# VHH binders against q9vpf9: the designs that were tried, part 8

Target 1, 373 residues: q9vpf9
Amino acid sequence: MSMSIDSNKLLLRKGDMKLDNYPTCAVEALTRLETLIASRNKQNMVMQIISEFIFLERTPKDGDVRKSQALPISQMNLFQEFQLIIALIEYFSRPGRDATRNAIFLSLFGSHLTPQRSKLLSRLISTAVSGSVAPLLSSAGTWMQQVGCKTPLSLEVAQNIVSDFISYSRKTPEQLKQLPMVGPHFAANFMVAVADLYLNEQRSPTLNPPPDALLDTITEWMMENPTLCQASQQPLVLPAGAIAMPFTTPLAGLLRWVVLAPLVSNRSAYSNLHLSLLRALQQLVSSGESTALPSQDLMQIVKSLQSYCARLAESKTDPQADAAYQKCMERFAQAVQIALSSNCITNQIQLLCLLESLPPHKLMKIVIEAHKK

## First folded at step 1 (VHH)

Design q2 (framework vhh_7qbe_3)
Fold by ESMFold2-Fast, scan of step 1:
Structure q2 (fold): chain B 373 residues (1-373), chain A 121 residues (1-121)
Amino acid sequence: as target 1 above (373 residues)
Amino acid sequence: QLQLVESGGGLVQAGGSLRLSCTASGRTYAMGWFRQGPGKEREFVASISWSGGSTYYADSVKGRFTISRDNAKNTLYLQMNSLKSEDTAVYYCAADYSPLRWYLTGEYDYWGKGTRVTVSS
């Protein structure tokens, strides 16, 4: 007996199934999914059917209002969504291997993520943050690494955390203070993602600073947890056919924040964050981590400063703008010195040439001269 | 331990009808019927969801057989109409605590001892 019968077909309408015992049947389905993931002969189509059942999904009809008809439609009501979130938290909190939990998480929330699953994932992670659910946060952090921390999937998770905990807060939210200790991998990858949303010319026509509460939260995290950047990188057991994602840390994005911040803000938190980033960078390079601060990210900061200088050339001289630029260059020069002294920068000549294209700064000139050959 | 007891088998002429019953000793979720004819491997016949709202049939029995259940009695039924000599087999009741088994048509955890159906030409 196999899945092949005379008709050799799968049911097309999963939403026609009637469930009297939800979410118990979903927990049972998760157990079956775990067994299949652990088996030597993986059945990807069967795992997909099980995940669609867990989320009560059906195939789209011509009359459905969705713009895309390729993705399944969720049949869950709001109460069932709540029941599933609680069931998933309980399931992921059970004793077991990290690799198994991570594989189940990826199976539920991988590349075939529907809008409904995306919404549920956001609610699940926010609930786990509020409840300090360490195993689930660990799997979520690994998932962000597996799908890529700067991809739309990870950015949506980061934006939802900002929306739920940061956007209406005037200071570091209490529920986020312990996140680096409860879920360091998630906290680190959240910082990789969220840094890309602010003070980044590629995503905004203006340099939009992060909300004050977000800046304070990240600054406090970095000051109190010196090794937090190392937690963004975990050994991964990838499924067959998976593409290895680039090795990333939050350091490059946060460095862009502190270097560009004087152009838009005089918050003292940036000075504290800057010092904590220099310490983190020194620790990462001392441990042999050559990808801690890639040359391409440093070159992107140079390009942002070039854009600022070009705008100044079109305007009247402003003493405040000159002071801001000097502060940017001082912070940048300190970070560049550490990166260059580690001898881990690829394409160093191109970086030095770009740095020389910026208006002269006394410390940066010393750094450039020390590394020219 | 879950026990399944089949009944209703017997001798019937081609074109006739039989109704098979299977009573479970406790609550079940996915349920189905399988059969094994002389010199053949065991094959899937029909399955039914826990609520009775969804059913799945092998192509060889579609339109002739109807699967149903009575959860209050923990009983599964198979109404067999327009019987053919090829339907001669031992019919097995199967059950699982997994609600997904009814449409995956794979291995079930619990099986009855079977009831014999003989269709004469």
Scores: ipSAE 0.000, ipTM 0.105, lowest interface PAE 20.8, mean pLDDT 78

Design q3 (framework vhh_7qbe_3)
Fold by ESMFold2-Fast, scan of step 1:
Structure q3 (fold): chain B 373 residues (1-373), chain A 123 residues (1-123)
Amino acid sequence: as target 1 above (373 residues)
Amino acid sequence: QLQLVESGGGLVQAGGSLRLSCTASGFTFSMGWFRQGPGKEREFVASISGSGGSTYYADSVKGRFTISRDNAKNTLYLQMNSLKSEDTAVYYCAARSGYYLPWELSRYEYDYWGKGTRVTVSS
């Protein structure tokens, strides 16, 4: 059906909406968005409805806000925020088309969030994890993939999950243990985000080191759900002429994190995570799933190690830095050996040349020589 | 072509300690220790990665035995503490020419084996 959406019906519905009947107006707005999202020429109307009737946003008055800080201000009180979280959980739990729910989730939270919407998103996702709300976690996982799992938005979501469930817990909560089964796509994208969060010093200079409970949780997830490592961040369908954004698997992200971890930490929890990743990789290779660790991701690890060695050359020689580098290379050589044994690595000659450019390591040299022709 | 030679076996009293060595004629990736007690099949004891950074132990020896290696000397070690009469066995050194994850290595997956060294733990 090529029929356009009747704009007069939307205007009549807008006249029926009363802000004193919150959250009913938000629920009714969500229902209307299902029809409007189907019409590509009504995107501005979709955004206006979301702002006005879901988040209760209002334009700041002259003199109240500096021009450089002029953002729509949500008029929701704490009770209305709670009501909206419940309404969204109920909405996303309804039977229906996943594509429509995912499009609405992306329209609600998008790539350019106000601080208010960002905080509400974090609370919404934490509530969904606590309540094991699988449909909402599915939409959140898709949203992370669509906005990019390594973007500030996804890193903030990952940091809030660590803060809410891990940082102050003596043991991993049951809800987190079940997360790979309840929301596999969210769990996979969370692992990519959290690995990048702790590797990227520039985005969170005040971020505390990852708790052992986080590393133990991910280790447990990998041991129980090794196929979770394969989840791709690549969108299923791209528009014609679109430039494909780089993607990575949880295995590649976690491996980069654990290989580089000796540069900042000697904790045994990282060694346990490393061994669980090698086991998962070996099982995937043995089952014929040999594309789990792409050559591009291995080459990015080489570049990270090259960057570290260049910085080390600018500073005084430290015996601890040499020991850390040797540990990084050992973990990396073990993963490279398993990956190369699959015979499915693209650009293998270029990868081997890059590996040879790194400072000498005995195990890596043997791995390289074993795979030369 | 690769040869493995174990040494350090002997008689020791329960609660005592003993250190086994295994010298390889060349470099190896992963190495391990296996043992065979009287009337038993050959069982896994411990394994170590090519660089020595990753180790795996059988539950029966975890916390009592430590595996280590010196790649400059092509030598593998097994430090055995708090020995029990149940540890009485012939201990075999094993090596792999290719890499494998330590916990995936059964005795059937090792390419090279030593002739064994006897350890007797008296009551």
Scores: ipSAE 0.000, ipTM 0.103, lowest interface PAE 22.0, mean pLDDT 77

Design q4 (framework vhh_7qbe_3)
Fold by ESMFold2-Fast, scan of step 1:
Structure q4 (fold): chain B 373 residues (1-373), chain A 121 residues (1-121)
Amino acid sequence: as target 1 above (373 residues)
Amino acid sequence: QLQLVESGGGLVQAGGSLRLSCTASGFTYAMGWFRQGPGKEREFVASISYSGGSTYYADSVKGRFTISRDNAKNTLYLQMNSLKSEDTAVYYCAADRYYLGSWYPSEYDYWGKGTRVTVSS
């Protein structure tokens, strides 16, 4: 039933191809891609051609409007998109090496996504969440770390999960309750991405402010699975040719988000999330874990608070009298106390000096004095 | 909330050049320029991906206009050369939610208030 991939690709580019056996031909193409990944010589151009065939992409004709630096045009109809999603779920569910699945996932979705592949990726991941497809979610989590959890690609994946499962929910969605057990690495990287997404002032009407259900979901995950705080720091089984990205922690991102939240919101859901993060941090430092909350992340929080205080000073507002600032400092002081009690923080002297540069806060002053020599 | 502020519009003689700038209050994905001339619908001018590696132009401006961006400054640029009277319009800066740009106004989530360009003969 196999057709020649090279012949099919050429016919597809001419706009002549009628794919009666789709998605079977896409599964055959995936098998060829797997074989090439296992080869000792990387063939990026051949793998790109195969991925374009899987997505039924062709080069634009000279008459098309999008002419300059042309992107491939997907010829997939809605039914073929559905067929491909099901085929990918089945393909990634078969027994195999993690490195191979991750390499195939990276080849299909890479770091340069067309709008059509981006939409398909979002629907694929949402389907995998609904169906608890652990191998695919594992590859998706690894992909997020490979492209960077705070990059536009990962932020868009996070935004789509919020839209599909959370935006209209009044409590923790049932589909997401098992996600930390089914796909812990994906859940961890989702938390990194969503924390960064909502820290930014960049919110569209479609994004909205973070729903209480999102904060509640992360709170529940953190309370039940505190090791998720470290998932993004675990060693990755990377495919051949992939470059390791700097690790980041869900705990650091989420803590920065909840510490700064009083500047824009007084919702109680943030307080509940904050308490769950303090509990997770306490458990990690008690076990001797020094990488859960790096000093660099604490210093970034200081910088954000310094910027806010500078703006208050320009408006002649006293930061010590500002209720929002006081609540931020209360949450921050609690986290700093737990972090410093571990005696594993590098750059402790530098961190203490930066903390002293902030407008005085009663609890923070006590924390600083307790750790001064 | 993301804000986009355009600048650089003005009166220019036909054959002249003008550089438009658009400063974003924060991070943006793909960005684009659109324009609306007297008695016309809002039309696509140019778009650029987040990395700047992919650019797209309307046929009417290709070879004359150059879109670019400086992500460190959160600023988008449109260099307009060999201006024609039909380039007279209000120019709008827009930010997309996708990594790669689009030529459809409906795909853009954020818009500036516009900057007027008048090309006299």
Scores: ipSAE 0.000, ipTM 0.100, lowest interface PAE 22.7, mean pLDDT 76

Design q5 (framework vhh_7qbe_3)
Fold by ESMFold2-Fast, scan of step 1:
Structure q5 (fold): chain B 373 residues (1-373), chain A 120 residues (1-120)
Amino acid sequence: as target 1 above (373 residues)
Amino acid sequence: QLQLVESGGGLVQAGGSLRLSCTASGFTYAMGWFRQGPGKEREFVASISWSGGSTYYADSVKGRFTISRDNAKNTLYLQMNSLKSEDTAVYYCATEYWSGRYLSLPYDYWGKGTRVTVSS
């Protein structure tokens, strides 16, 4: 029972958007999308309704220089943006199927967002974190998985959460402390995104180092919520036709960040985070979770260390004498020891071969030899 | 790494015209021009929204200066007409930068400036 063309007549014949009728038309459009989103050949109609009645976007006219870019022009003022954020929070808080909610969220904020929609998305998610809006955070978490947790869109969301809740606070706000309980899937994907954000090879000059409060918050999350590192491994509820992006567990993403952190920072907050990750890893192995840590994530760490050692060779610096490398290898060896002792690694032989290719480290050599068979 | 590169500055006589350009190495949202004269603080000159649908001008330049942008070239322009000696300043391009990785605060990203000298 797919929706007929005639059933969209009310929205299509509504005329131009009026300030006195906003955000009512956006709410009505969202409701109409619940039926349209299920229809395979209605995607262009869905996009038109979203652009026209939700975001109040104008298509550039022929002869307009912006027309060559095919980007919509926002007609919203700041008050209408505020009204839309509230309307979206109210809408996503209504009872409904997760598949429908997630499909609508992806249609509103899919990949290749315009700058204005990207700003609205960040404001929406920050407001949802502040208000503990669990259903919206669940949809946002699924959206991050669908677009990829390490993509520019997900990293922008992560950066804004850090800026809004951490950068200006001496103590972590209560809303952020409870985030793993309110929105575990979002919290998990946020940690993957933030780890990648601060590990970028060519650091942006506008990106400040991660605040100690951020590292402390994530440490507390991992220590108090032992299942958080596995939250993202639950079956995904994706929109029909959506493709799941490769997913990195929070444990794997955070481990990569902490192991490589000595290359750029000597801060003690990283050591505390590392300890919490080793504890989480030990709990995973104790539970018999045999596929929680694919060797591919550990192999990516090896490749990053190989790249670093290649650069040291160019400078004629000995990796075995480099203090940063020694600290990286110490943290990595501790994690590898726990992982290999658990039988959770499916490609152990390949991993051991790659580890042997790194410049020697005393603890890592002991770990490798203990697991050769 | 976002770079803003201003060009078009130089020496011009009072009543003359000059066009400044600012090219960004990446995507930008709202953009603006600021200037700093000798012994003065930086002052706002003009701004333009991402779509080009909204422009704002300082009272001292209204009717004389026109701000525009070409998003396909990541380039901001300032057309300066009827130049006066008080327009002498270093002109700075500023933006809210979207690197595709994070969103910076508005006007947190600045170019190194281009010098405009109006002689009389």
Scores: ipSAE 0.000, ipTM 0.100, lowest interface PAE 21.8, mean pLDDT 76

Design q6 (framework vhh_7qbe_3)
Fold by ESMFold2-Fast, scan of step 1:
Structure q6 (fold): chain B 373 residues (1-373), chain A 120 residues (1-120)
Amino acid sequence: as target 1 above (373 residues)
Amino acid sequence: QLQLVESGGGLVQAGGSLRLSCTASGFTYAMGWFRQGPGKEREFVASISGSGGSTYYADSVKGRFTISRDNAKNTLYLQMNSLKSEDTAVYYCAAGPYYRWLSPSEYDYWGKGTRVTVSS
C-alpha cells in the first residue's frame, strides 16, 4: 500500500535518513522499509537504502575502465557485521505482518546478492538455526520459495547448512532435530534444495557425496513429521516486477532423489530414507492429502529414468548399471503403487502410458496392470 | 549488457589436451559449455553453479573434461583431456540462472564460440 497524503509522503524520503551510529542507521532503515516496500514506485529508493544504510556499500573510488561493472564494496568491519546479524535477528523477531517481513527479506538477499551479502545471509541463517529463531527461519523459508528452492541461491544456503551442522557429525545434530518444529517451511524447502543439490552427484566429480548424517536427519524428520513432506502452494507477496519461481513439494523432490540414488550409491541410509518417504506418502494418502505427490512429478521421474536408459544403451554390457536400474525401478514402483491407490492422481492414463515406455521391471509391470483395469 | 568471450580453441591431435576460457563482463550465476559438431545440433557439455561448488557433465565427456571457474576474474574454464575426433566442434560459453538446466533455450547469455578441431 502506497501513502496517499503528501505530509505522510515526506516521512518516507531518503533525505530523512542519516548514516550515523551503526547499527542504529540499519535498524531505522529496516523500519522505514516497512512502509516503502509497499510502494511500486519506490523500489529504487528501497534498494539504495538497503545498500547505503544496512550493508554500508559503496562503488569503487577509482575511475578505472571496469568501474561500471564493479560490485559494490562493503565498508563494514567485523564488529559491524556482527551487529547487523543481531539487528536482523531482532527485527525479524518483532511482531508484524509476515508479508512485509518476507518482502524485506527478499529485497535484502534476493535481487542484488554480492559475495559479501551471500556470506552474511549464510551466517544469519546458521545463527537462526542455532538459536531457534522461528520468525527469521519462516522468512528464510519463504525467501527460498520466492527465489526458487532449486536455484543456485537456495542450493548455496542448503550446502552451507550441510557444511555448518552435518558434514563433520557422525549423527543427527541436536540443533537440527527441532528444526521441523521451529521452522517447518524452512525445513521443507531445505529438503527440496538438498535433494536437488545431490540428485546428480554421479555427474559431478567435485560434489562430495551426501553425509549419512544428512540422510539420517531427513529420515528422522519424515518419521516424526510426515506432514512436512506435503505443501500446498504458498501465497507469495513479491516486490513490483519480481517473478515467483515454481514450488516443488518435499516429498516429490526427496522421492526423485532416492529413486535415482542407486545410480551412484547403494548405502543403507538411502534405503532408510526411502522407507520413511513411503510411510509418509501412505499416511498422507490415508488422511486424504493425496496432493503431496502430483502426477506431473511422477512423470518427471519417468523422464529422468528414460534419459538414463537412453545413455546406458551406449554400453549395454555393464552389469552394475543394470542392477542399479532394477533398484531404481523397485523404489519407484513402490511409490507409484501407493500414489495410484489413492484414486486422486490426475492424468492417470497418461502417467500409465509413460510408465509402460520404461524398460521392463516385474513389480512396475504388476502395478501398471493393476491400475489399467 | 553482459558479454561472454571465449578463447583457447585450436587444432590438436587425438589424445591431446586443450583448455578453453570464457571471460564475462560481470558476475554470473550458473555458467556452462555447449558444443555444435559438424551436421549436429547444439549439445550440452558441462555446467557449474555460481559458487563453483556444484558441476554437471554430459556422459560423453565425463572423466575427460573438467569445468571450473574463478569468480574473482569472472572467468569460466573447460579443461579438455584425452580428446577424440568426436569432440571436434564449435564450443560456446553460456550464462544462465541454474546449472542443472541443460537446454540451450534456458541460458540467457552466449558467447560467439571458439573452434576445436581434433585430428587423427
Scores: ipSAE 0.000, ipTM 0.109, lowest interface PAE 21.3, mean pLDDT 77

Design q7 (framework vhh_7qbe_3)
Fold by ESMFold2-Fast, scan of step 1:
Structure q7 (fold): chain B 373 residues (1-373), chain A 120 residues (1-120)
Amino acid sequence: as target 1 above (373 residues)
Amino acid sequence: QLQLVESGGGLVQAGGSLRLSCTASGFTYAMGWFRQGPGKEREFVASISWSGGSTYYADSVKGRFTISRDNAKNTLYLQMNSLKSEDTAVYYCAASPSLEWLLYGRYDYWGKGTRVTVSS
């Protein structure tokens, strides 16, 4: 890569950046990226500057028997990692154009996300949550939307937030309670991601309910912020030929939680969350807004309920298991009715066909027949 | 990754009682007990649903054994009353953490077993 070597020599000869003055070289690099990010023909230079002067990365030499991978490895020590987090907090807190900050954030943590950058991203976002750093959380929320809220990248961020604020005693769930006010876009996209980590067989071989503190936090968020689900949808200005990543609102994932919850849990928080989701859907109707809800996510709920019903037919089942299924269907039918009325569901015919595959339920049959044309 | 640890086995006289316990390291959807006596194949003993509301027993133990679970502790129990010499076996705890159990009827995780010996 002669082009990358020539660019580095030019920068070093001018004295613009030096590796011996970290984190100053990272701060200078971030400032230089503001100019370079506007040019498509300088993308290689942008990536090289980020790799060399911000993350201090070195590519292993080919032919090294123990280092046969060409993956960049960060040379930062723990103190330099701390200095970088502080520098990034300061940078993203400065007054400036949101589009520029978002483009820089995507360049730092986009598709070239090494394990070291992933670890730093998680620490950066956790620090921003603790410190209520609204501009950084805004950029992080946009990043989740751009890379896809249900991709491994976004799921890893969500899992680390759960670990830091729910699982470990050093941070408290109380710090998460203000997140919808400080960073609504990030809070909404976090809910899209975290909903996929629990009560979802396709992501986990077990139907794990969320931790109690996480469920209580999300339930309170939805009760106090009826429009929070809309905050996951922000307009994106994509370059010509760019492909938008698939996205879903938190409504679909959280609906799966409340519908499947009676099969594994008797916690009353699910009833409160269900009511909040119905209110959010009803508010969309009242506001005259239409939000696309993919029927594909609802197919997972139907599949899980079909599997449960097959078990009931195969074996002798007690009245409590049947009561759980009835509660699942009642919650599902109520949400489907409101969603259809609000024009929140795409591919209505496909959804109705899937619902008809479930064992008869009185309310669900009424809902299906009302929307059969 | 999911681990099952059995306890409570031992030597007991015919007509006596024992309580077996099995602690899971994580969430389990379905749980059950199996046993293998000397020179016999492994046989089903009892199973319990996630809610504890559905229980199933082998005919040989029905009315004598009671299966129960404590989901807060991730623990399965087998209360064995009126023990017979024919109940002598290694007892295995089995669990499925996933709804695939509903499709395939299989337990993916097994304990190492606890020995129960019923004398005379």
Scores: ipSAE 0.000, ipTM 0.095, lowest interface PAE 23.0, mean pLDDT 76

Design q8 (framework vhh_7qbe_3)
Fold by ESMFold2-Fast, scan of step 1:
Structure q8 (fold): chain B 373 residues (1-373), chain A 122 residues (1-122)
Amino acid sequence: as target 1 above (373 residues)
Amino acid sequence: QLQLVESGGGLVQAGGSLRLSCTASGFTFSMGWFRQGPGKEREFVASISRSGGSTYYADSVKGRFTISRDNAKNTLYLQMNSLKSEDTAVYYCAATPYSEFLDWYESGYDYWGKGTRVTVSS
C-alpha cells in the first residue's frame, strides 16, 4: 500500500489549506507551488491551486466550446486583494531560487490572465517600485520579457507606472531614480514598453502625450546607466513548443521613438532624450564591450520613414511635414554615424542601400558616403 | 486548455495555391503563422488580431499570402498564392491572448501546433 500511504500524505497537506484563513492559504499555496512547478505533468494542478487558493476564483463549468473559453470569476473583496499584494511582496522578498520565483510569477500572471489578475499585477508592481522590492521587480522584468514587452499587458504595466509615479511629478521621483539599480531588467523592459506605447499613441484616443517628467526620467537613467540600453535578454522559460522572438534593446526602442517623435511632436524634451541616447551609444561603442544598435532595428526605422514619405507623396507638400522629416533624419543620421563607426553592424551593405532609398538629407548623405568606400 | 491542430499541407507546383487551416479548442486569442524551411531558422509569416481587424505580414509573403479567421468555426486560415520553392517549410499555427499591440519581432505566443508540411515543387 505504498501508493495509498503517499496519497494519504498528500490529502493531509491539502487539508492544511483553508480559504477562511486568507491570506495564509495563499502563502501556503505559493510554498507548495515551489515543488509542483518543476513537474511538467502537474501544470493543471498548479493552475487549480493558483485559481482556488491564491486568487479565490471560480472556474466555469465544463460545457460547449464557447464556455471552455470563459475566464475565471474572481470572488476577492477589496481587503483580500490588499492582503494578497502584501503576501506576494513578502513571498518574493524571501531568499530562494530566482528561477523558481520567475516560473511562479509567470504561472500567476501568464496566459490565463483575467482583467482582475491584470489589475492586481499592476498594483503589485507599483507597490514593488515604491518599496524597492528588488526580487519581485526582477521577476516582473522577466515576466515582461516572456510575454513580450510590446504586448497589451506589458503596455498596461508601463502606463500604470507612468500614471502612478510620473504624470503629476515635477521631477523624477526618488523610487524611479534608483529603479535601474534595484530592478535593471524591469527598468530596461519598462523603457521598451513605454517607447512602443507612446510611439503608437495616435492609435489610442485615450492615451495622453508622454509627460516631460517621463522623458527626463529615462534621460537620467540612460546617462547614469548606459549598459541598461542594451540589456541582454535573459534565458526564457517558455511554454512547450514556443519560440523566442528577437529581443528589442531599450536603446533600439528608445531611438525608434525619438527619431519618429518629430512626426507627431515638437517638444524639446525629446531632444534631451536623443542626446542622452547618443552619449550612451558612444560610450558603449568606445568601451569595445558590445555592439549597441542592431541593424534590424535600424532597418525598421528606415521602413517607418519610407511609409511616412509614401503617405506624404499622396498629398500636397506641407512645409511643417518637411521640417519634421528633416529633424527625424538629423537624429537618425547622428545615431547611424556612431553605430557604423563601431564596425560591428551586421548587413551593413543592405542597411546603406535602404538608407539611400530615403529622400535626401545632407548629414545622412555624408554618413552614407563615409562608409561606402 | 487551448489546443491547435494544423491541416492543409502537401505538395504543390510552383505558381500554385494552397490553403492551410488551424482548428482551435477555443478562439479568444490573436493568432499567427510561422514556418521553418529546410536548413533555416523558424520565421514569422503572418498574424491576425482577436477581432480580425488587424493583420501583419512578413515582407517575403506580403501580397501573396492572406491570413483570415472564422471565429464561428474556431478556425484560422492562411491562403497561399503564387507559391515559390522558397515557401517550402513546416508551417506552425500559434496563439497569444495579447492582441491589439502585437509586434511580430517581439511577440510572445503561448500556444503552438505541431506543424503541417508544405512542399513546393519547381
Scores: ipSAE 0.000, ipTM 0.113, lowest interface PAE 21.2, mean pLDDT 75

Design q9 (framework vhh_7qbe_3)
Fold by ESMFold2-Fast, scan of step 1:
Structure q9 (fold): chain B 373 residues (1-373), chain A 119 residues (1-119)
Amino acid sequence: as target 1 above (373 residues)
Amino acid sequence: QLQLVESGGGLVQAGGSLRLSCTASGSYYAMGWFRQGPGKEREFVASISWSGGSTYYADSVKGRFTISRDNAKNTLYLQMNSLKSEDTAVYYCAARYFSLGWYDEYDYWGKGTRVTVSS
């Protein structure tokens, strides 16, 4: 026997619906969700409880002509938003089942996120980074992987971390230096997101370079934690019946970023990042792990370089542009050599054919020849 | 599926202003504006992140155009000031679910709205 939706809402409303009793109603709602989240047929009830008692969202009045087309609007003031963040930090820090915490986090901040909830999510994650709140960062890492690390939701979270901790700092704060140890899954997925975010800036006609402190932070993370690139490939602790999204590795995104960097920048920070990535990749190969840089991602780098070469051929010869391309190819050839030295690359013949379509480069020719069957 | 509908195009005098709107049937996408002038290839104009926290502009429109969004209305805007004859084009609203790292990699496109700037 289970309670009806109306009965559960009525229980939560007894003494808890007053704004001056916030965030108590949110805490009680979270506790009730622990029981309800286990039932697949009660997802609508879960969503209604979250909207009404946690985020204090209101829909337009009954009888409004546009009621069915209007989005819920949060009624929280700034103090209540702060109270909710603290309550969520405390809730996710409690001893309990990781699957339940992750299910609740995914229900609070799923793929259909309102602007108000997105703002709260970013504030919540920044607070968790500042406080080294490992269980919440673990749930955030799972959320980022489940919604996709390159989606606008994940990119906004990553950009807010850069803004809050990196953009105005001369040295990386200790909380960020420890992030790979406190929240490795979140740190790995953050690297996937920033690599995509700043790759767009490198290719934009309105080029906005990433902060050197960001490149230095990621370089330090990779040098001190060579296995961090594997954190994004960990099995997700999801609720029963949830389908895991495909794994995304930070190596592919970061490599693409540093290989293409010479086309727009000669900063030494990129060279340092590149070396840290080669070191991490070499360690994976040397350990005998079957984990390798995906061939699909290597093929995307080839396509990017082909596009650049086509554009260069349409313009008059620029010696500096040719030198930049040669440096891109040198970095790429080094990574390809390490990746192909593993016996786990799929579609290797197709990859080799694509690599041969690029303008000649001495090291790449040696790499291709060494790996022909 | 995400559907994009542009509006606000028309005839305007050089030096004038015009505001384009794009209404989306869904939400949570990075969005942008592109344009295609007579006999020209489609070019990037401006883009905005889902939150509105990041904006990017083509050099030809910097200081003249402003991109913004109202997520409560699922609407993207392009405020065009100090219009020039070379701004004459069909303007397209575009949305991207996954960022591919390039400003020109968009998954969903509107049918376009025509802007004509007379001298």
Scores: ipSAE 0.000, ipTM 0.123, lowest interface PAE 19.9, mean pLDDT 76

